# VHH binders against FYVE, RhoGEF and PH domain-containing protein tag-77 (tag-77): the designs that were tried, part 6

Target 1, 198 residues: FYVE, RhoGEF and PH domain-containing protein tag-77 (tag-77), of Caenorhabditis elegans (x5lx76r375to572)
Amino acid sequence: KLHYAAVEFLKVQNNYVQYLKEMAVLYPEYMERFGKRVGRDLLASHNGHENVVLQIKKIMVQILPIHEMLLKEIDKVCSNWDSRYPNMSKTIGTFADFLKCCQPFLDNKADFLNKLLQLRNEDKEFDEATYMFETEVFKRGKKGAVIQQLDQVHQNFMRYKLLMLRYSEYLIDDCDEKEKAQEAIQKLENVTQAVNQK
Below, E stands for the ipSAE of ESMFold2; O stands for the ipSAE of ESMFold2 at other seeds; V2 stands for 0.75 times the mean of E and O plus 0.25 times the DockQ between their complexes.

## First folded at step 1 (VHH)

Design e08 (framework vhh_surovatamig_d1; at its last look DockQ between E and O 0.01; V2 from the best seeds 0.00; counts 0 for: pae E 14.0 > 2, grease 28.1 > 24.2, placed apart)
Fold by ESMFold2 at other seeds, look of step 2:
Structure e08 (fold): chain B 198 residues (1-198), chain A 122 residues (1-122)
Amino acid sequence: as target 1 above (198 residues)
Amino acid sequence: EVQLVESGGGLVQPGGSLRLSCAASGFTFSYYGMSWVRQAPGKGLEWVATISSSGGYTDYVDSVKGRFTISRDNAKKSLYLQMNSLRAEDTAVYYCAKGPDSYLEFLEYDYRGQGTLVTVSS
């Protein structure tokens, strides 16, 4: 059970890195290529501001490498796994401290969402290109998947906390790893409370 | 503390309708996607529907598409499930849950309510 709980971190993190890559890289590139085919710059400024897709890209390009690093560290833990010496908690606890660097996206998520919805409503070619991206390129080919992915950044904190709670349940009481697990859970809870305060 | 309270369940005949509600508190409701999941007697949890934080994205399990509609009111911190053309197979305890369907295996924690029973029988 302990090994399965540890491996779930790898599965969840790998999926999250892919979702970040879709938003930080694949979506802007698709919009650029679609725009060239139809003779329009779909990423041009809107209402006197930089296009919201580019604003999101700028922040997510900073977030993505951090999560790629975490994925590599989780992979190392799983690849060298020995249930007699469990050691996931330090990696997750260290990353929890680092999550505060994602605060600029979290502070602006509602604004990005509103601007994206407004642009889709006001620009039919932008809307069609986004729909085609969602159905042809995104792993879940459903209308609105781009909007759903913005939720992933907020909800990822909940995933780490849930994973740590399950992992901790399978640890032997009165061990160093259990203490470190509780510390990591507390750090994740503190970050979640700070985010929810806004 | 995250709190989710489901209501609106009951006994209905096949072909009937029910509207489920979920009152949320203890978190910023408008930041999170929400889901409905259900558990039929003697079975595991089944994801039913998901709605994004804005309401702009919805998704459903195939067996309920066209019959069920998920919606939300962020001002009232409320999630809804309109269930039409109910079938005996829809009999289950229905739970609202914080998050998308990717958390289904973790719904044993504080992110699910106590549930509301829907019984569809002749």
Scores: ipSAE 0.013, ipTM 0.412, lowest interface PAE 8.2, mean pLDDT 81
Fold by ESMFold2, look of step 2:
Structure e08 (fold): chain B 198 residues (1-198), chain A 122 residues (1-122)
Amino acid sequence: as target 1 above (198 residues)
Amino acid sequence: EVQLVESGGGLVQPGGSLRLSCAASGFTFSYYGMSWVRQAPGKGLEWVATISSSGGYTDYVDSVKGRFTISRDNAKKSLYLQMNSLRAEDTAVYYCAKGPDSYLEFLEYDYRGQGTLVTVSS
């Protein structure tokens, strides 16, 4: 059970890193490719401002490297796993404060949502391209609307807190790893409070 | 100008091993998942393995699981496929592909190399 709980961190983080790449790289690339097929620049400025897809890209490329580092460290822990010497808590605890790198996205999430909805209502080709991106890129069984996926950044914090609580549940009482788990949970709670300012 | 160059194919006996390499250029390699795809003589394309951009997630077609290992080196912009316990059914041209997960993604983002031939003989 303890190894299963540790491996769940790897699955969750791998999915999150893929989400960041989908929004930072694949979505803008898809919009460019679709636009060439229909003779439009789907990423052109809109209402005198930079296109919302490019605004999201700029923030996501700042978040992505930190989460790639975390994925690498989680993978090392899982690859060298020995249930007699569990050691996930330090990895999660050391990265918890760095997870505030998502704050610029969270500060702008409502604005990004409104701008995406507006552009999809006003631009038929943009709307069709976004729909096709959702169906083609997400066909691998991770379906969802781009709008709904804007919540993934916030939900990732909730997932990590839940994962740490379940991992800690399986640890032997009164051991160093259990103490480190409580410290990591506290750090995640502090980060969660900071990013839930609304 | 995406370029993918496969190498490491050749003739090998059943039960033998080969290591395929793919050198990538013209894109930010570390941002993309990568896949291996193969085409046996007279057959269509078959997905073989996929690795996430960081290397933290891998997946394989059932027929090669436990025998093949996909890996990557983002600093060298290289993708690898270690092929052990080779069988006659593994005879195919092997392609490196930019894209994480599926045959349809491979087709829609038509960025693959020229391939490297693996022949498993007597």
Scores: ipSAE 0.000, ipTM 0.192, lowest interface PAE 14.0, mean pLDDT 79
Fold by ESMFold2-Fast, scan of step 1:
Order: C-alpha cells, then sequence, then structure tokens
Structure e08 (fold): chain B 198 residues (1-198), chain A 122 residues (1-122)
C-alpha cells in the first residue's frame, strides 16, 4: 500500500538522524569523558593536525540540522496521512537540493577513514575508547554505525531516490501527486549526479 | 553479500563446555568488531559478547562473564565462542553478528543465518 511506502521514509530518516547524532555529538562527547577518566585529551591535535573525530564533527554538525528538519516534515506527512490526497513528494522535492550538504563529507571520506584507522593503531587509549563507544551503542540495540563504516552518508543519500521510485509506483497514473513525484525524482537524480561527478 | 555461518552447537549437560564457530565472507572481516547474540526459547534476542577488530578488547553480558570467552582469527576470517560451566539458562540459538549494523538488521530485517542451537539439559 501507498501509506506503507510513505512510512518507509520516516523509518529510513529516523535511522539516519540517529547515525548523524552519534557522529556529531555522542562520539566526540564520549571521547572527551573517556579522556578525563584516563587523564589525557584523546581529541588533542596530532603532529599539528586537528583530530579526525573533530574534523568529522565539524562536517556532521552542518548535516544534522537539515536532516532533523526533514525528519520532522516527513513525520508531519505520515501523521496526517490520507491516501486520497498523498503528499510526500513536495517534502522530498523541497529538501532535495539541501541533500548536497553531505558533499564535503564525501569529498573527505577516504582521508577520514585512513586517518581514523591510523590514529586507532597509533593511540591504544583512543582505540579502546572508540571500541567502548561502539560497544555501548550496540548494547542499547541502536543502529549505531561502526565508525569504520563511514559510507553510511553515501548510502543514505542514494536511498531517497529509491524510496521515491517505490512511492511513485503505488500512485495512480495521471494524478497530481505522480507528476510531483516525477519532479522530486528528477531533482534527486540531478543532485546525485552532481555529487557523484564532483 | 555478507554471509555468516555458525556451527558447534549441540546437547550438553549442565557444567559442560562447547565451542561455537562462525565463518565470515563477503566483507573485510579484520576491519569490523564482531559479536555473539542469542535467542532463548520464547524470549527476545540478547547480546552475549563482543570482540574488537584487532581482538584486543572484549566485553560480555554479566551472566556469562568468567564462563564464556570470545576470540577471533582474522587470517581464517573466523569468530569463536568458548562456553564453559554451561547452565540451563544458556539454552538458546546462538548467532554471529557484524557489529551494530548486523545486530539491527538481525532485529528489524531478520538478516541472519540459521544460527547454532545450544541445549543445556540433563
Amino acid sequence: as target 1 above (198 residues)
Amino acid sequence: EVQLVESGGGLVQPGGSLRLSCAASGFTFSYYGMSWVRQAPGKGLEWVATISSSGGYTDYVDSVKGRFTISRDNAKKSLYLQMNSLRAEDTAVYYCAKGPDSYLEFLEYDYRGQGTLVTVSS
């Protein structure tokens, strides 16, 4: 059913916002607290370079508010759903261009992964704290991405077009919403192409 | 495609021992932390133990601390759980999991192998 397809947007967006909160807020905060317990700053600059956790945080704090806003708008659509007047396409279409906010992260993803793995090999207390953070998230039964899986940003970006295609498939031909869905899909395709061609 | 194949379960008397194995494929095993999760008859999924990618750090649910040992062989792409001093309460299907992502796919998308059944009974 059409409503089922609409609700999938809510589930996907909620999971992604949780991941962004882990990277922007929870992981840096955990490292600061762990550092205090072991008597040193685990997020200190290394060889004159800013700690990779803080570099990732700087980008994620720009991405998080956009996705929190999108989550609230998707929730409004689902909470007031009426299959006679489907209306997910305007929300997705309106936010499509703002999804480019992930570009700075994608441009630096390989470098961030390499620096993170190097730091974990070099600094055993940093590695232990990171492992403990991942384990705490896992124990709570949350979709906390392993920090080595930094591809969650790219994977989530690709999901919106697939969700819109599935949603559009359940719409009746020649309805207003189907036209708006095609417009939203085209906007998502343009954004995806721009990001991938960097 | 991520694949995890568990083995080593069976029927054992209380106080006995079993060693579970998990063969991993479809991903770079040495990059990821790994876990064992179990489901007792009529109960939900319960996290049992976790091991870091290097094998340097481990953690366990309180009920198995001192009795179970999680280990891994990155060259063989294998995960193990040595279970000693087994109790009737340890009776469950045991599943291998690739960190938090696999655990949640386990819960919400039902992505898992058949697991391996451990029955502790007289």
Scores: ipSAE 0.000, ipTM 0.336, lowest interface PAE 11.3, mean pLDDT 81
ESMFold2 (binder alone), look of step 2: mean pLDDT 82; pTM 0.837

Design e09 (framework vhh_surovatamig_d1)
Fold by ESMFold2-Fast, scan of step 1:
Structure e09 (fold): chain B 198 residues (1-198), chain A 120 residues (1-120)
Amino acid sequence: as target 1 above (198 residues)
Amino acid sequence: EVQLVESGGGLVQPGGSLRLSCAASGFTFSSYSMSWVRQAPGKGLEWVATISSDSSYIDYVDSVKGRFTISRDNAKKSLYLQMNSLRAEDTAVYYCAAHYYRSLGTFQHRGQGTLVTVSS
């Protein structure tokens, strides 16, 4: 059960990294290729401001590397797993402060959502291209429209503490790892509170 | 094909030292300028140090001058960052990056990063 709890971190982190790649790389590239096919730059500046897809990309490309590194460290823990010597807490605790990298996105989320909705309403080709991208995402077994996907950043924050709480429940009382788990849980709680203050 | 693999990060006490390494493959390392770039928790990317392809040009961000030393070994296709007198504010994921000129114009390639934590 303890090993299962550790493997859940790997599943959650892998899914989140794939989501970040969709927003940082795949969606902008899809819009660029679609624009070339229809002979128009769908990512051109609007009203003298950078296109919202590119604004989102700029933030996501800064979030993605942190989460790719966390994924690599979680995978290392799981690949060398020994339930007699559990060691997930150090990895999660070490990365807790780096999870604040999503703050610029959360600060601008409402503005990004409004601009994306405005573009989809005013530009039919942009709307059609976004819909076709969402269809490709759905074919890969992933759920959610682009608008709904933007909420994944906040939802992912909630999952780390829940995963650590479940992991901690399966640890033997009076072991070093249980104390490290409590410290990691506290760090995650502090980061979540700091992020949610705005 | 192009790969940059960082190593040497870890937990260190304030005032301590760490040496970061970056192993390059899939491109002609000796033709590129190399840089170390870092990202602290909740911050954007910050350039740290650059070394030209022949090591004739070296530059650092002001906050690390006198504490960090960048170097390279073209025969071994490796880049290094010797970090001395580490401070809590040096806590970050450190990335190795390749670019064509002695400037930060654009990074052609970047590695996956190595975590440095400076804490008691």
Scores: ipSAE 0.000, ipTM 0.158, lowest interface PAE 22.0, mean pLDDT 80

Design e10 (framework vhh_surovatamig_d1)
Fold by ESMFold2-Fast, scan of step 1:
Structure e10 (fold): chain B 198 residues (1-198), chain A 126 residues (1-126)
Amino acid sequence: as target 1 above (198 residues)
Amino acid sequence: EVQLVESGGGLVQPGGSLRLSCAASGFTFSDYGMSWVRQAPGKGLEWVATISYDSSNTDYVDSVKGRFTISRDNAKKSLYLQMNSLRAEDTAVYYCARDTEYSSGWYLDAEYFQHRGQGTLVTVSS
């Protein structure tokens, strides 16, 4: 059970990294290519204001490398797993503070959502391109709803704490890892509260 | 410089199995995600499957999920596609393609053609 709890971190992190790649790279690139086909830049600035897709991209590109590094470290833990010496807690604890890198996105999430909804309502080619992107992502077995996906950043914080709590429950009492797990859980809780307060 | 050479195609009956291979050279294979794409007679290019540089992530088009398995051997610089429970609709030329770092090959667009091999023909018929 303990090893399977550790492997769940790998699955969750892999899925989240794919989501971040969709928002940082794939969605902007799709909109650019669709624009070329219809002869119009769908990501153009309006009255000197940067397009919301590019605003989101700028933030996601900063978040992505941290989560790619976390994915690599989680994979190392799982690939070298020994249930006699469980060691997921140090990795999660080390990265807990870096998870605050998503704060600029969360601070602007409501504005991003409103601007995306406005663009989809007012620009029918933008709406069509976004729908086609969502359809292509869905056909490949991924969740493609761009608006729904904006909530993934916040939901990911909740997942880390849940996964650590489950992992900790499978550890024997009085082991070193149990203490480290409790420390990591506290760090995750502190980060989640700090992020949610604003 | 970038070279991709596919092999393993052939004629198989519906329900049969086939394993495709791709030998890569001219780049650091272990740094890139790799994809399989196919082109059915008279149709455009369709993405089939993707594997990350370290095999930690794989993706498939819905029509092949549970039937096809993508894998790679970084030491041998080789990419594989194990195809089981083949259907007539799987008849196509299959191409090995080097993906971008972020697996941009998910798009329907001609980006699939940027770095691909010569292809190997798979025919599924009685």
Scores: ipSAE 0.000, ipTM 0.135, lowest interface PAE 15.9, mean pLDDT 80

Design e11 (framework vhh_surovatamig_d1)
Fold by ESMFold2-Fast, scan of step 1:
Structure e11 (fold): chain B 198 residues (1-198), chain A 120 residues (1-120)
Amino acid sequence: as target 1 above (198 residues)
Amino acid sequence: EVQLVESGGGLVQPGGSLRLSCAASGFTFSEYWMSWVRQAPGKGLEWVATISGSGGSTDYVDSVKGRFTISRDNAKKSLYLQMNSLRAEDTAVYYCTTEYDLPYYGEDYRGQGTLVTVSS
């Protein structure tokens, strides 16, 4: 069961990295290609304001590399797994502070949501392109609703804590790894509380 | 609020046919694109087919093109999936969903879906 709990980190992190790639790269590229097809720049500034897709992209591009590194480290732990010497806690603990990199997104999430809703209502070609992108994402076995996907950044914080709690539950009481797991959980809780108090 | 109830699954021989139904309530059905998705035992969710609100546009995953047909009856608020030439690989729990209610990859759907078993 312990190895099963460790593998859940790999699944969650892989899914989140794919989500970040969708928002940082695939969605903006799709909108640019669609715009070329209809003869209009769908990502152009609107009333002097930078397009919300590009605003989101700027933040996601900063978050993505950190999570790609975390994915690599989690994969390393899982690929070299030995239940006699469980070692997920150091990896999660080390990266806990870097998870604050999403704070600028969370600070602006409500504004991004409002801007996306407004733009989809006012610009039917933008709305159509976004809908078609959502369909393409779903064809790849993932949730494609851009607006609902904005919750993934916040949900991912909660997932790390839950995964660590589950992992810790399957460790032998009073072992070194369990102490390290408790430290990692405390770090995750501190980060989550800092984010939630905004 | 949104309710989707799938039915029509069962045990069928390879090469056989089944027709799945989805009864929708709690929203303006005709305004929403609808999809069928499936989850094979021990595997993740896979998108199968999509239909526009008017029924004028459809799309399918490559493995079912020419075998499956998605359709809808907006007056009855019902979505259908006609499945022909069924293969063992089509064995899965099938769910209907709206484009905006699509689950995240790896998440379980709220509903029970309808089980399709293709076996001799």
Scores: ipSAE 0.000, ipTM 0.129, lowest interface PAE 13.3, mean pLDDT 79

Design f01 (framework vhh_7nfr_2)
Fold by ESMFold2-Fast, scan of step 1:
Structure f01 (fold): chain B 198 residues (1-198), chain A 120 residues (1-120)
Amino acid sequence: as target 1 above (198 residues)
Amino acid sequence: QVQLQESGGGLVQPGGSLRLSCAASGFTFSDYAMSWVRQAPGEGREWVSSISGSGGSTYYADSVKGRFTIARDNVKNTLYLLMDSLKSDDTAVYYCAKDWYEGSLYPDYWGQGTQVTVSS
């Protein structure tokens, strides 16, 4: 059962990496292809500013490699799992500090949300293309609107805390790994507080 | 069949208090961490608080820390959220969540949620 708690990290991390790829690569590419079909650049500057999709892309391409590295390390823990010597906490704890790489996105999240809402309201072809992209994502077994998915960056910190909490609950009361789990949870809390502070 | 039924929401003035409840059934309640998640109009879902299966560990979003308290009663299979010093930005539908993430990009909720409105 402890092993299944560890495997949940792998599932969560894989889904998050796919989300980052969607925002960094797939969504911008979809908008470019849709724009070609309708004869207009849907990613052109809006109100004298860089298109919000491209602003989000620039940040996501920097976040993605860190999360791909974390995915690899989590996969290694799961592939070599031994419930007698649980060891997920070191991996999560080590990468907690690197999760601050999402700070630029979180600092601008409200602005990105407002710009996306404005652009979708003012540009009906952009809105239709975004809806079509969301439909393609949904057909692949993933749920949610692009605007609501902007919350995934912050919510992913919450997922790590919930997963570590569940993992810790399955550890015996007096063991070294439980202490390491509490340390990792504290590191995640500190990172979450730091990014929320700004 | 997992079922989560939220209750206790309502209209309160700024600075007021509310206690939310979530009645759980269809699984061994004490084996699972439980969470509260909220969604304000026009916003994404925001994690609020979590509690371990035993109740020994609790965690809070920075926005509610010091004002909200999460608790559980494993005998009654009920999760609680005690909300003090409510602010207008606490206005949202509050959802009870088991494990919070099951394999979607969004948490799965089995209840309809309970509406909390903070206004004069």
Scores: ipSAE 0.000, ipTM 0.117, lowest interface PAE 15.8, mean pLDDT 79

Design f02 (framework vhh_7nfr_2)
Fold by ESMFold2-Fast, scan of step 1:
Structure f02 (fold): chain B 198 residues (1-198), chain A 124 residues (1-124)
Amino acid sequence: as target 1 above (198 residues)
Amino acid sequence: QVQLQESGGGLVQPGGSLRLSCAASGFTFSSYDMSWVRQAPGEGREWVSSISWSGGSTYYADSVKGRFTIARDNVKNTLYLLMDSLKSDDTAVYYCAADLGYEDSFYSTEYDYWGQGTQVTVSS
């Protein structure tokens, strides 16, 4: 089912946008409010360096708008879907180059992971607040701890290519959309390979 | 009851090869897309490879493409991962996972069924 393949893009993109919002907005806000209740700034600088939660936030805030735009465009494709005139490839192809916006996060992912692990070990109130945030996220039907969820940025690159490959398989041979799908797949392959070789 | 049982993991030297198997029971294996997902020490789960219900389509993470081969035997209800040219970065617990293919077939955290995992360690 071609339509189902198209709808899968919407599900994946919606989930990813929610994840980006959690890291850009909800997690920092939760930590700030928790700190206010316990009378301490949990996001204060450590050893003269900016708190890792705020470092992650600054990058995610740049990534989030691009993915919100992509989500709106995918939603338009799905809401006006006609399997006789499939049109997902132009949307994915157009946004392929913009997916490089996550490069700063991927370049720093290992450092962010190590800093989060260190901070959770050294600061018990920070650890408690993070655990309580994770509990709230779990109640909303989301999976994974904050540390485990850092892989979502990398995983999302792989999902776009998989989704386009599945979509392309359901297209009839020798149609314009199949050719556009191949072009989009090639663009995604180039972007993901450039990112993953670090 | 539904069961996914992985086997074939172990200790191997860099450049070596391993063959993982996943035996499925308690559901109609031939109707499900199958995936391999790994988790390295201290990291989140990473999708590795998927194969469609019919075996007609295979997909690979860029980090394993050209080195790993996913295959299935619908008669024997078994999923395979053939791992060549293993690297230290391939060290992880490997899980097989099943999805109907009409709901959430490529979400790394939303599969219908999961195995218990098998440890792969690549060290000199």
Scores: ipSAE 0.000, ipTM 0.124, lowest interface PAE 17.4, mean pLDDT 80

Design f03 (framework vhh_7nfr_2)
Fold by ESMFold2-Fast, scan of step 1:
Structure f03 (fold): chain B 198 residues (1-198), chain A 121 residues (1-121)
Amino acid sequence: as target 1 above (198 residues)
Amino acid sequence: QVQLQESGGGLVQPGGSLRLSCAASGFTFDDYAMSWVRQAPGEGREWVSSISSSGGYTYYADSVKGRFTIARDNVKNTLYLLMDSLKSDDTAVYYCARGFEYPDSYLGDYWGQGTQVTVSS
């Protein structure tokens, strides 16, 4: 059971890295490909302002490496797992402070959402291309729109804390790892509160 | 005209390794994500792996993750698939595709003719 809880971190982190890659890489590349088909640059600047898809990409490419590093460390924990000496808490605790790297995105989320909705309303080819991209994402067992994917950044903070709470529940009382798990949970809570206050 | 030409397939024993190549021409290679897709005998096409236009990001199907590595050389206009720890279920025709491919979807537009990979004793 404890090992299953640890492996769940790996699955969640792998999924989140894939979401970040979708916004940082796949969505911009899909829009570029679609634009070439219709003979237009769908990601062109408007009135001297950079396209919102590219603005989002610039922030996501800064967040992605942190989460790729975390994925690698979680994978090491799971690959060398021994339920007698559980050790997920150090990895999560160490990376808790770096989760603030998403703050620039969260600070601009409402603006990005409004700009994306406006662009979809004003540019029918952009809207159609985005809808087709969303349809392909849905076919992969993911549900929701590009806009809903933007919520993954905020939702991910809640996921880490919930996963740590579940992991902690499977640990033996009075063990060293349970104390470290409680420390990691506290760090995650502090980061979440700091992010939400801005 | 857009052309994609695969090579490197062949017969190997279980546990062996192969390196597939795809030579691209007729378009600006570093403007496009690229994918590998396979089709086993009697089966539909299955996505294997994708790589971003820059090569900085890669995606893998769960069945090949940890065993296969996708790579590209934008100077040589070539896509690669490095296949390690091959299993009999990896037996298929492997296709190079322009664009991103993910399980049960296709965001690409051009495909090569394919190269046969057979894993057998």
Scores: ipSAE 0.000, ipTM 0.153, lowest interface PAE 14.3, mean pLDDT 80

Design f04 (framework vhh_7nfr_2)
Fold by ESMFold2-Fast, scan of step 1:
Structure f04 (fold): chain B 198 residues (1-198), chain A 124 residues (1-124)
Amino acid sequence: as target 1 above (198 residues)
Amino acid sequence: QVQLQESGGGLVQPGGSLRLSCAASGFTFSNYAMSWVRQAPGEGREWVSSINSGGGSTYYADSVKGRFTIARDNVKNTLYLLMDSLKSDDTAVYYCAKDQYDLLSEWYYGMDVWGQGTQVTVSS
């Protein structure tokens, strides 16, 4: 059970890194290639304002390396796992403060949502390209998957806390790791509260 | 065995017209988007036009929009490119390409299968 709880971190982190790559790299690249095929720049600026896909990309590119590093460290913990000496808490605790790198995205999330909805309603080629991206890349097969996934950044904070709580439950009382787990949980809670006040 | 065979190229004068054909075999043609790509001497490949699997959606490069028409016949497994008002800049080898996805592949490298090409020369 304990080992399973540790492996859940790896699964969650791998899925989140994939999401960040989809938003930072794959979605903008898909829109650029689709635009070349339709003879239009689907990511063009309007009235001097940068396209929302590129605004999201700029923020996601800053977030991605932090989460790739965290993924690598979680993988090391899982690859060298020994339930007699559990050691996930130091890794999660160390990265807790760096999770604040998502603040610029959260500050602009409502604006990004509104701009994406407007652009999909006003530009049918952009809407078609986004739907094809959702169908082929996300494998979700429905309109609005990109828009629905804008909450992933915020949801990721809650996932780490829930994973740490579950992990801590399987630790024996009075072990060193349980104390470290409580410290990591507190750090995650502090970061989550700071972010949610926006 | 997937095969694409282009035909219909040749020498025409500026302002002339040509119809290119691409005969497809070895795969379910009606399941894939198809594209035309050209390559002028000493240049890289330039995407020209794409058509979705059902033929209802067509896309064109700015350089050919309004002059070229892409079409397909899913019963005959054939892709077409009608080229009108040809310019010297249209001189190139034209390739038929199968897209990886139903509507579009990543045009840069997402085309799985390429034909041998057909030469189009626009000269006075």
Scores: ipSAE 0.000, ipTM 0.110, lowest interface PAE 17.1, mean pLDDT 79

Design f05 (framework vhh_7nfr_2)
Fold by ESMFold2-Fast, scan of step 1:
Structure f05 (fold): chain B 198 residues (1-198), chain A 122 residues (1-122)
Amino acid sequence: as target 1 above (198 residues)
Amino acid sequence: QVQLQESGGGLVQPGGSLRLSCAASGFTFSDYYMSWVRQAPGEGREWVSSISGSGDSTYYADSVKGRFTIARDNVKNTLYLLMDSLKSDDTAVYYCATSPLYEYDSGEFDYWGQGTQVTVSS
């Protein structure tokens, strides 16, 4: 069961990287392509202010590389797995502090949500394009609603702690890795608390 | 501009092995998830396997796990599918595809190659 718990990190991280790519690359590209079809730039600036989709993109492209590095390290742990020498805790612990890279997004989340909702209410073509994008995402078995996807950044913090708790449960009480797992869990708790409070 | 060229298909006996190759050009190969998708006569497309741009993550359909291995060479811009313990049910045209950075088994792909026929029969 220990190996299955370790592999769950890989699945969760791969899904999160795909989500970040959806917001950083695929959603903006979809809106641009849809705009060309209807003869209008759906991502145009209004009143001198950058479109909210592009504002979200700018932050997501800063977050994506950190999570791609974490995915690579988790993949390395899983591909070289030996249950005699479990070693996921160092990887998660090392990257815990870097998870704060999403703070700029969380600081602006409410504003982004409000601007996105307003734009969808005021611009019928933007709303239709977003709905069609959500339909494509839903066909692929992911959360379809862009608004719900904006919660993924916060929810991902909670997932790491839960995954570490599950992983730690399957380690024997006296092994070195269990002590490292408990240290990583504490570090994740501190990061999660800081993110939720600030 | 974007080109995908599959090769390596052919006729093999049950239990045999084949290695498929896909030569890619016209795009930054290492930035894309690459996939193998197959289509048997009279059936829909079935996703077989995917590999991340870096090659660090691989995914397989349940029907091929333990028998097939996907790999890539980013220096040569080439994708591979190593097929072992082939069954008659593996008979299909195999297509090389780029994935749109979505879930690896989405069924949605940006570019398809011409395909290579694999036939598993005595």
Scores: ipSAE 0.000, ipTM 0.112, lowest interface PAE 15.0, mean pLDDT 79

